# Miniprotein binders against q8wwc4: the designs that were tried, part 3

Target 1, 195 residues: q8wwc4
Amino acid sequence: STEEKPQQHQKTKMIVLGFSNPINWVRTRIKAFLIWAYFDKEFSITEFSEGAKQAFAHVSKLLSQCKFDLLEELVAKEVLHALKEKVTSLPDNHKNALAANIDEIVFTSTGDISIYYDEKGRKFVNILMCFWYLTSANIPSETLRGASVFQVKLGNQNVETKQLLSASYEFQREFTQGVKPDWTIARIEHSKLLE

## First folded at step 2 (miniprotein)

Design FE4
Fold by ESMFold2-Fast, scan of step 2:
Structure FE4 (fold): chain B 195 residues (1-195), chain A 82 residues (1-82)
Amino acid sequence: as target 1 above (195 residues)
Amino acid sequence: SKEVTIKVEGLSEEQLKKIAEEAKKIAEKYGLEVTFEYDPETGTLRIYIEGDPEKVLEALEEIWKILEKLGYKVTVKVEEGS
């Protein structure tokens, strides 16, 4: 309370941090440790995040092209059935906006990690991944709440306008003894395009 | 004095760090105070520049030219404090 100044002027400094929420980071690390300790000694959250980013780029491209048959091994059946109706109904520019190129994914965040057993004793882990990516798809700003617009110019090339969008993909794996260690997408959320 | 906030979004952390680095050099060249805030959740870099109004405007023009030189012309939101 002493030496409180109405105006705070900091000396020049540069701060670039890898994590905005240290509490969430700690929780994620603890849950990752529990998965490693009790479910799978080869589990790594860092390797998982890299793989999830690749899966997002791949799955989002197939969704944008309405190649639903190729998604049957990657996306839970009930989720895929719901997505078929929603995606097919989208205008072509909105479909194109669903696709994220790996090089245009600007930020990846690991969200909630759920570890649980069902009534039959089956073991599950669900990991929510949030992705922020740039798209060149021409979508009116009034239809996209919270999107940021960028104009891109490289050398003497044409000016490109890109928008920042986010999507959340939930990955699920069953750890019950004897089950293949495959991840499937159990939920896809894109509030700007699919809701 | 004049205080201006520059917001830069939609670029990688490495690109944002490079932009912050160049902006710091330009602000120091003009004798201005500069502070940076980065939010990795949103991918947003905020650059706060304060000082003599005439020099702040000159620094902003040079920062814009540097952004173009780096190959990207990002749409920047400028908020004036006065």
Scores: ipSAE 0.000, ipTM 0.133, lowest interface PAE 16.5, mean pLDDT 67

Design FE5
Fold by ESMFold2-Fast, scan of step 2:
Structure FE5 (fold): chain B 195 residues (1-195), chain A 82 residues (1-82)
Amino acid sequence: as target 1 above (195 residues)
Amino acid sequence: SKEVTIKVEGLSEEQLKKIAEEAKKIAEKYGLEVTFEYDPETGTLRIYIEGDPEKVFEAVLEILKILYKLGAKVTVKVTEGS
């Protein structure tokens, strides 16, 4: 429902999905260490991941409501322009499916971390975050071919069937001297709804 | 003891047989009990896993990763008591 957010009981348990990749975990730790060592002594990948999860919940909700003006300071201009066209054209049930409540994010994974500089010496870090979340939005199976469907139980309460969706958000920050230490969203991928 | 039921749809019979074999290996790896039900009329495979809660969770996660890659329609039921 779009009127009321789903409530999660303390005694319910969701199934967590995601890939365990020891090599990717090690590489992510090394790159996080390099960011800490050379760019920002206060950087923590753990704290970043928690913040990114909150940003995902917030941004996805605003996108689902077509409140693009509130996203101008959070999402890169060119990305927002492209998303505005795609999201506005979606059916209401698909728009609702874009929104992830923080308590319904089942799994979070850190993907690629890119560290680079341009010809003018500006320093950038891009961190790809992949989120798996549950949605109660009613999306036809043909639209979500290959998507997983999860059923959540709460003791003797009614069973609510939810669909598992994934989205990838790429966060970018400029570390050049004198630039504000703000993260912006430079890419949003949702293969089931936006591609 | 924790009980989990995984309902699998949207795969060919050959793929479902492969999934059942992989699920059995995964359950054996974690020392869990696993039972299967296959309905050829509906093309539905049900996987029942029971045992130590943490081991069940690990096994279910591995099975779901395989199903996710194959694009299966999956329903997972987990019963919680208090």
Scores: ipSAE 0.000, ipTM 0.128, lowest interface PAE 16.8, mean pLDDT 71

Design FH1
Fold by ESMFold2-Fast, scan of step 2:
Structure FH1 (fold): chain B 195 residues (1-195), chain A 82 residues (1-82)
Amino acid sequence: as target 1 above (195 residues)
Amino acid sequence: SKEVTIKVEGLSEEQLKIIAELAKWIAEKYGLEVTFEYDPETGTLRIYIEGDPEKVKYAVEMIKLILEELGAKVEVKVEEGS
């Protein structure tokens, strides 16, 4: 008796498009394992990524509203000081474009993971996250060079225009003995809005 | 329900990833089912959308407009039962 070869039903298949670089994906997994093994037995890159997405949505909204006092615990002081000047100088439409709603984040990518000691022997982990999101903010096309612009019709008469933007947030945690186990945003990059 | 297949060629892998996520977002917004099939040998992405006929038509039109703006080669096939 031989096994009847099942004729594979033609099914639509969900393909998870992984990290753009398979070598980087492997290196990221190795670094995540090292964090788990030597720093934090409860660390998970998957849980971190979901938390980072929530943090991005929250922080970007506060930043767009110039609520810098509420960002003092979430963003490194030096970074916040530089951002305060840059964001405050932006037109209102550009400020609005900084904010990403959680449901409009269309793609999330994990970039570099860095594990290092500083000059004082403090132990750090930095994780770079890149977010792609849609915004309804009215920004001139010349300002968003290389960005995609999409029109959405609501009913037969109304139109909603959305633009695809990206932002990179670097998260840092200090693992030095006796330090609080909190993640802080150590860098924010937005090539289209923050120069 | 209505099933439509969108075949996409002529875009980079990164562009295809963005398109796939955007198609998913559009489908979720309109309560549609979406699945993807990617062939790395040919660089071809197939987007399968199923649901309410009117909403499927709207979603397909939006995705086509986005793909045309990016300069992609697009083929659309409507699936039907026997």
Scores: ipSAE 0.012, ipTM 0.289, lowest interface PAE 8.4, mean pLDDT 71

Design FH2
Fold by ESMFold2-Fast, scan of step 2:
Structure FH2 (fold): chain B 195 residues (1-195), chain A 82 residues (1-82)
Amino acid sequence: as target 1 above (195 residues)
Amino acid sequence: SKEVTIKVEGLSEEQLKYIAEMAKLIAEKYGLEVTFEYDPETGTLRIYIEGDPEKVKIAVELIKWILEELGAKVEVKVEEGS
């Protein structure tokens, strides 16, 4: 045929491992090094990731229980306000699926790292973390289209059935001299349970 | 096409099942072929990955990183001659 058929490429998007292409891993490592070199000599992406996993397990548990008052110092006020309405309206099985036990987190990926200054010269870092975790919560198949189902052997013939879910949490810290080195959650995304 | 074998030791059978599923998801993300071989006598999992050389390299790096975070002993063999 002499007709030209335009090729349409897939849209670039954040996928389940929290980054859009292979080169992003290298960029993430360079940005982590820059944070260490210029802002915090004790900063380690590995140590941060372990702390972020602990924060995710804790925050997700409190969200699943609708204990929003206990999240006021950990989650940005505007984010928490939006989450109150969304989480409260979820069925109990979906609420239970929000919670990740630390032992059920099977993969942690670092996505975007943003470094910026505000109008007053304050230094900020935002780190996007994607967590993959297993849940025993009974969620309808149509809600979790494309999710993996694991059968785990406990003992010789015992089997547990779990579903694999992912959630993205964005952590923010101010690196301005004299400011407390506290991380705040500035964004929470869960494509299967929250919109 | 590039072929790489990842040999995994030092994890429980339960942990290896999660690793196999993670490897499947990573392979699917990068359009790679993945197969597994588990020897219960030695507790060794072998992960075979085939496909685009650049994508294989990134998949292997990610899988290796996950395995090392879990305290596994990891050995990577790249097939030569192609």
Scores: ipSAE 0.000, ipTM 0.158, lowest interface PAE 14.5, mean pLDDT 71

Design FH3
Fold by ESMFold2-Fast, scan of step 2:
Structure FH3 (fold): chain B 195 residues (1-195), chain A 82 residues (1-82)
Amino acid sequence: as target 1 above (195 residues)
Amino acid sequence: SKEVTIKVEGLSEEQLKLIAEAAKFIAEEYGLEVTFEYDPETGTLRIYIEGDPEKVKFAVEAIKIILEKLGAKVEVKVEEGS
């Protein structure tokens, strides 16, 4: 194999207005404050996270059912096109594992927050959300990319276990004057299923 | 290396299974060793985590967050590294 350098796509030039700070929680709070202060006085990262959790549960279920037409207003067109190919090629047990029931989401973390302007002066905020959730879908360990699938034997009893998975959804909103104040999913990553 | 024992009570057997799976997933992501011991008479799950001190600390904190979300009764015992 050829050693490849990270490739860049020149579809959109971006100027990132951000912070270089190694303390992630503080950085997230500062970026959330900037969104509130300069873009949207009604913005709250806590309320956003709860809404993102609901969106994740809803979108992941529609993806698992291959209901792509219902995702056209929720997921960016280019992302949805790529997902349609990837998801339809998955075995049914993998499709089922994409779906996160709201009650089975055990941990939610806010990843990177990007605040930027494109070459046309449009203003964007992207918020990466990572969700950790439990699934009863039966996924063989050998079919997940180096993933560990967990079978637990507790005491003298063999236990049918749920599997813990993580997925990262990137939410984007355009804050340019006159644009609809809608969040759209601009990226979906699943470390064990989609990669 | 560092050894930590997490004792979990106050959850159903099914919830303890989920905690064991979550702990194993987190520990394996950090290249740590994890072992479980369940006492059905007391309903107690013990989680033993061993490895690099920095990574063990991160894994323990992640597991504690999950346990807090589930309302578990938790005791953490830290053995000093060699």
Scores: ipSAE 0.000, ipTM 0.242, lowest interface PAE 12.7, mean pLDDT 69

Design FH4
Fold by ESMFold2-Fast, scan of step 2:
Structure FH4 (fold): chain B 195 residues (1-195), chain A 82 residues (1-82)
Amino acid sequence: as target 1 above (195 residues)
Amino acid sequence: SKEVTIKVEGLSEELLKWIAELAKEIAEKYGLEVTFEYDPETGTLRIYIEGDPEKVKEAVELIKFILELLGAKVEVKVEEGS
C-alpha cells in the first residue's frame, strides 16, 4: 500500500471471538447468585474473574518454564502430574506459547459453573474460565481453526507479528465448613498445545 | 410495542428482590422497559416488560427460565392492545 500506517501508537488490533450468548450470561449470573446466597456472601464473580485472569498469567508462565514445584499449591496434584509429562515433552516454541502476559490477554469469558456435593458431603464450586491471548511464539497453523495472526505496533517502532491462542482453566473451591476458601486449578485445556 | 406481565410467587423477599435486579439488567441488555410491583402481603412480585415484540418474547423466556430454576410459581400474561 502507498499510505503511511495510521496506527503508529497502537499496540494491538482487536478481533471479536465467538458470541455473547444472553442465555449463557443469565445462567452464569444465576449460579454466581446461588454461590453468594448459599455459600459465601462475599463472593463476587467480577472479583473472581479478575483474580482468575491474574492466576492464568502466573500459572501459564510457570508451566512454560517447567517450574512445577511452584505450582503444587495452585494446581490439583493429579492435574499437575499429567501436565508435567505433557509440558516437558513440548518443543521450546510450544512451551513459550503456553505463557500469557497479563497485558496480552485480549478477551476473557466465564464458561460453565458447577455446584455440587460429593459422597462425603463436601461442597464444591468449579468455574471454567476461557482466555484469549496473544503470543510471539511461532506456532504452526494446522487447520481452519488455526491461530489468528495480528500485527502489533509499539509506538513508532517495528510491527510485531503475534498469534491469537485460547486456553481454558477450571478453578475449584471447597465451601465445606472449616475449610480455607482457596481456589485451585482443577483442569487446564489448550487445544493447540495440550491434547 | 408489546407489554407482558410476569407474576411470581413462592420465593422469599430476598430472592424476589434479586430477581428484580437481574430483570433490570436483562431489560437494559435488550433495550426494553421494565417495571416492578411487589406485594408484601401476598409475597407476589409482578414484572412488567414492554418493548419490541421479539425482544420481549426472548426476555420473558429467559426470566421464566430463572424463576423455574429457583422453584417459583410463574404466570405470564400478555396485556390487551400490545
Scores: ipSAE 0.000, ipTM 0.151, lowest interface PAE 16.0, mean pLDDT 70

Design FH5
Fold by ESMFold2-Fast, scan of step 2:
Structure FH5 (fold): chain B 195 residues (1-195), chain A 82 residues (1-82)
Amino acid sequence: as target 1 above (195 residues)
Amino acid sequence: SKEVTIKVEGLSEEQLKKIAELAKYIAELYGLEVTFEYDPETGTLRIYIEGDPELVKWAVEAIKEILEKLGAKVEVKVEEGS
């Protein structure tokens, strides 16, 4: 039996992309089991994901407001230093677009889970979370020609316009004996706004 | 398996790319096959999703809701595979 797939078209004005891989989901579940089995019997990837979503909503709001002092316990020092420079240089509409309200987060995905030891025998777990959210901030839409288009109002219609954005936050926790069980944000990536 | 095609118009190329990325992530999470076809001349994106009927239904509903909130023109066509 052959798998039924869409017909591939000629390379004229149409681009065909194929994606399929459930293997990554299985790997994530295995790594989550290893964390539970060897590091923390109370660890749950589902509970972690809910907490990470709340952390994203909270941290992104503080970043948009340039409240960096309130982020010192939540974000790694070197990451926060780099973010201060990038965020403060953004126009206000871009700053507003960084903030995700929890009700506007439309999809969350757990990416890679890394478990490792450093040269001193300290134990670390890093979990990459990808968030997809809607924003009402008026930011320019770009085309392949590099032209930017701002959303406009027509007549007396107050139509709320939204854009879909994504951001990736990497959470890190040290499981070494005697270390406090706190998650710290070790990386923030936002292709539209921070690069 | 079940096959569904989602046709999307009325969004910028940047937003169509973001929708394609999101559809890929949703499909990968549910173990579904997803394929895209984009026509830059008309600004039309077609999303082909195939897999378990119940999971395809959830993925299509999620994608459609987001597209409607973005003000896109959306058409959904359902086909049953043999």
Scores: ipSAE 0.269, ipTM 0.745, lowest interface PAE 3.8, mean pLDDT 76

Design FP1
Fold by ESMFold2-Fast, scan of step 2:
Structure FP1 (fold): chain B 195 residues (1-195), chain A 82 residues (1-82)
Amino acid sequence: as target 1 above (195 residues)
Amino acid sequence: SKEVVIIVEGLSEEQLKKIAEEAKKIAEKYGLEVFFYYDPETGTLAILIEGDPEKVKEAVEEIKKILEKLGAEVYVLVEEGS
């Protein structure tokens, strides 16, 4: 007899501000400790996350305005080259939706942290940051299917619709002696607007 | 003010719509603001609830009970350090 195993996609995740999951939180703390212990005694994941949020708001605004020349010191050259073509081809409403106002970022999460050495012995740390933000940009969606956020307030408050979007920015820093202590953006993912 | 995001996946579009409607009623009952995001490509519903921390906790527990009744596998992601 043929055996059938229907797939059940029944899972629920609850995200509390500041954490994606308890296992990832533990791994992040261990990797943050390793960065502190072996690379930079001044490193703090909390301080980094705050700075990354500011960088995301700034970079996303420049991208939405196609001010690519101002991004040359903030975004890796290869990444910026690819982004120029992708962003320039977007409709204006999609370009506007790339921009995240600092006050509209509702959640931030730390993803993967990579610590590695290259063939020349250079030391790198890559930290993936995931941001959830609200936008008033009008992004078309189908009536029966779409991505939208409905703000409901009690009493006589007005109802306003904003879309909730997510973007993932990967930050990289080289810790090799004599290298500038600057974080650069090595990857940008935006599933709804980019790729 | 406290914000909690509940991500629901692996349920049908009809079930997700029902969850969103129930979450809205629960948020209204507790005087909380609620935002919904539905991604049709992944079949994911995100529920953002914000307001008084005590009321947010109560609302989250009621939503969790509804998800449990639907047979959804529940992952609770908690804040470390009290």
Scores: ipSAE 0.000, ipTM 0.170, lowest interface PAE 13.4, mean pLDDT 70

Design FP10
Fold by ESMFold2-Fast, scan of step 2:
Structure FP10 (fold): chain B 195 residues (1-195), chain A 82 residues (1-82)
Amino acid sequence: as target 1 above (195 residues)
Amino acid sequence: SKEVMIWVEGLSEEQLKKIAEEAKKIAEKYGLEVLFEYDPETGTLAIVIEGDPEKVKEAVEEIKKILEKLGAEVEVTVEEGS
């Protein structure tokens, strides 16, 4: 059937086998339809997710390098101000662990989608994205909650081990007439490294 | 709710598909949500289980026992589910 199309392009290394939360999946699909129907006929949640993954890889790398000036167009001002203090205080190995290489992002999920109008009639959509990624940054296992309880080994051979980390990025776009059609990052959460 | 991710390497593609099927049955038995991501080039499987904390704990233990019988070593990440 044509309904069983792959969720990712045929050249992707990962094949998704599974089910999302049925209530969250239905809610996400309904909200994606509402965005398409009432705000933007060009909107696609699949295309958005691919773009969000690219943005996560790019932004996380800039954060790890403390290149905050380059983030002013991508991250909300208030969020960036708070992140400057937190990231700058991290050890170099923790900074390096913030960066996600696009090829090392192993799982992506869509969280809550919020559609709302503010007091001035401005239209907003916020989409929370959660990413799981591998890092070769040298972080002691005892500093990461749960990440090193069991190590992955391939037979009896020595292979490079990588830590599996997660981060949540909230993307916001304003759909008010005449506003630029750009997504900005309104929240960044990383439980292992930033809190 | 509680979320747990199990990372698996060192198994054949057929073994990983078998474990994915077994994990689905276990999740169904406990009324839990389960997600998989499999990389055929590296032979890695990520298993994400979410739901009631006590049920997640039991499901994770059953999955670990199956993986141990297949000769796999595993990495487990535990996070408070949102």
Scores: ipSAE 0.000, ipTM 0.153, lowest interface PAE 15.0, mean pLDDT 68

Design FP2
Fold by ESMFold2-Fast, scan of step 2:
Structure FP2 (fold): chain B 195 residues (1-195), chain A 82 residues (1-82)
Amino acid sequence: as target 1 above (195 residues)
Amino acid sequence: SKEVAIFVEGLSEEQLKKIAEEAKKIAEKYGLEVWFEYDPETGTLAIIIEGDPEKVKEAVEEIKKILEKLGAEVLVFVEEGS
């Protein structure tokens, strides 16, 4: 293979199709243009999305291992405090299911993009990213409530069975003059594991 | 067998429920296995269909026509295989 995309899995037979409303695509493009035009001429939503996938893979592994000290620079303090309590309370199989390997991320979506000022005039951009990923962690079917629960089978010489999960991470950056240009995770949602 | 995952976003929850029900009927019509997952945070529906490659192709085409009729457009296509 030509190794063209980090999302491409060698020796698997899975086809992924994504469908979205044109209005959502237009909204994302307009907001990305506004960030580029008024905040950061180097900003690209495509490059941001690839960086966000890397951050998700890294942060999710640290969460699954309860390495909260290593997350202090990556996740907002208030969010980390809440996550520490929720994650620590999870059984080990659920903790393992939080972790996404970069190669197991099958679909990435850009959600809402918010641009706002706080009461002190600080300027913020928040970008919501949704990641769909495969996990081999053993999660009881009764814990995955809603529609039918399932397992994905990948085409290979040996059948490999994995579960498909989603997680939404909100990235925030402050664009106030003189502030470091760092993205911080301001929210983590996982409908199956972090209720 | 062949496996296809279809991710649908940007539609209302009600429209996604209708899509899931139609996808189930189409999969049953072709004798295929089908699984669903819904993420309420982003409003994204995942449809996974598995079975005979020729039948999967026919089912996917019917699902695509339903999505296109509802105003959804293909944004991403990723195919993997050695």
Scores: ipSAE 0.248, ipTM 0.721, lowest interface PAE 3.4, mean pLDDT 77

Design FP3
Fold by ESMFold2-Fast, scan of step 2:
Structure FP3 (fold): chain B 195 residues (1-195), chain A 82 residues (1-82)
Amino acid sequence: as target 1 above (195 residues)
Amino acid sequence: SKEVIIVVEGLSEEQLKKIAEEAKKIAEKYGLEVIFWYDPETGTLTIVIEGDPEKVKEAVEEIKKILEKLGADVWVIVEEGS
């Protein structure tokens, strides 16, 4: 087999539309400003999101390969312990579907940002990132009674079949004086593959 | 060629089916390719529209207006350029 040369990929853009109380976007912007203003002058939500996308692609690949020892520095111990059993028991096609290639990530959204202090006065920031990505892994769609799953294509051409999946990764960093500025993954949710 | 992905959630299965049929009619009107994916577990409908950039833009705007009237939670994903 031959290796394909890297392709130039243009960046993706997300547009959110809605009526009545679009407050979450504003809240996220305000909290990002507070992190910049009071915790880290170098913080940028845009740069964080790019780094989180890279981390997601890397971590999801290691999970799909059951390389849990390589995840010990990236994922919280409690989270890794729970994931080891769940991931190991998945069929190979489900394991393959966990992995997101960086160029197949079509949508990235910043969810809740939490800023808090614990009982010892340690400062924490948690940022929830939601990723939508395409996979060629053959994951059967489940149908409920009365529900239908459909695929409709116009014209006579065959399009390569890919499924759109989503995963949510929560990143945590401690901002207490003297603590290393490392982000760790404190939560991983994948409703389709991980329960 | 331009590809746009629309993810719709927060509506019933029956409402999502009606949205899929309306999106199909709009795509046919503009001569575009359209693919639908419905996930009953998450209650989401994914609409993928492909074709001429200007026609895709017009079709997406019509679909967005329908979704906004219904108060749906909507995510529109576009790739910049060609």
Scores: ipSAE 0.000, ipTM 0.225, lowest interface PAE 11.4, mean pLDDT 70

Design FP4
Fold by ESMFold2-Fast, scan of step 2:
Structure FP4 (fold): chain B 195 residues (1-195), chain A 82 residues (1-82)
Amino acid sequence: as target 1 above (195 residues)
Amino acid sequence: SKEVTIMVEGLSEEQLKKIAEEAKKIAEKYGLEVYFLYDPETGTLSIIILGDPEKVKEAVEEIKKILEKLGAKVFVVVEEGS
């Protein structure tokens, strides 16, 4: 018989369906295959993306709270030094907007994947991740045309106003033999809050 | 309840305004909550629909048909609660 047991009881899930740039999708898959083939047989871009999403939620919260000491092992020293000054100077509403709750991340995309060797033969992989998330923080509109947020409700439900923000985090790992298999954040970009 | 986010790219501001108006009418028809977020930097409109799972599915299908006619780039994110 061809019958097989179905999957175990479903857990809460998020399904992403879409039409993305096919050239970028193919390029990402090729580079992910190269990492798997030559650097790490356990590497999966899907599992990496999920872990990066969790790291983004965690790191962005710590940044919003100015808990920089807890970021020393997660963020490159030079990057963290620059972020300390910029984040500390932000008003509280901007600090709050930096934090992304895992449940508020609505879209994740993989950007550039860089694979390179330094002069000493050390192996590095950098993966750029872009996150789109919702925030209830009251950030003034910087657009000439005012707020482009619409809110419609039926019945007596509570009304919330949310804004869509994006942030790009670049993750780096060294694959040189004998080096710890840890990812470090080598770049953080947030055009609306950290310029 | 069920939450679905439809992210739309590749349309003009005039077309996005029209799609937001149509999505609002569709959500009201099914008794659903709908929220819109627009990012002018990327030209992305996000349509967030919340409510009864069966009604959300029907509303999403109607909105997708309109977007397909306009040649939009569409990303759909579905979250289901228990």
Scores: ipSAE 0.000, ipTM 0.178, lowest interface PAE 14.1, mean pLDDT 71

Design FP5
Fold by ESMFold2-Fast, scan of step 2:
Structure FP5 (fold): chain B 195 residues (1-195), chain A 82 residues (1-82)
Amino acid sequence: as target 1 above (195 residues)
Amino acid sequence: SKLVIIEVEGLSEEQLKKIAEEAKKIAEKYGLFVYFEYDPETGTLTIAIIGDPEKVKEAVEEIKKILEKLGAKVEVWVLEGS
C-alpha cells in the first residue's frame, strides 16, 4: 500500500517504520564513508554496530535498575534527567522489560545517520540504532496488545515463549577539535514502555 | 540476519488467526523466529519474521501467496541486520 497511515498517539504495535528501504541502506553506507573520509579514518559501521549492541545491553540494564549515577558518562545529561522521571515511575514489571541481555537481542538495525554543525560550530555525528530483543518480564496485555506467538531456534537451548520488544538508541559523537572521541547516548525511545 | 515485517488488513479476526497459525507453521518449517501482534481496533495483524536471509525469503513468499489468495491488504518491510 502507498497510502500513508496516520497513527499518532495510539501505540499498540512494537515496530518502527522506515528501515526497510534499500535506499536507506545505501544512504547509511554513504554517510559512513563521509564520516571515515572527513572525520575519522578508523570508523567502521560494522564495528560501531557491535559496540552499540553491547552498550544497549549494558545501559538498558542500568536503566532498569535505576542506577542513574552510573549512566552519567554514557547518556547525555538532559536525556538522563528526563529518563530518571519516566523510568522511576514505571512498575517493576515494566522496569524489568527495559533490560536486554546481549544473548536475547535477536535483531539489530542501523537507522538514520546525521552529520551536522550547531550554532557554535561544533561538529556532530548521530547514529540511530534499533534493537529487537526478547523479554520474559510479565507485561500486562494492555501494554502489549494482541496475540504473541513466537518460536526461537537457538542451537541446543530450550526457549520458552517470550515477548518481542524494540528500542531505539541514538548515539552521538562530537568531532570538534580537542573533544574526547567518545560516543554518548543522545536519545532513548521505547514506544511500549517510555511514552 | 534479516527481519521482515508483514502487516495484514482487510480480513476477519477468524481469518487472521488462521493466517497467524499457518505463518507459525511455515516459520517453524524453516527454523525461523516469528512474532505476531494483533490490533483489534484497526483489524491489523503484524507478523515479524527473523532469521537466515534465504530462509526468510522463502517463508515470506509462501505467506504472501496465502495472503494474495485471500485478497488481503498487505504492507511489507524488509530490514537487513547490521
Scores: ipSAE 0.124, ipTM 0.554, lowest interface PAE 4.5, mean pLDDT 75

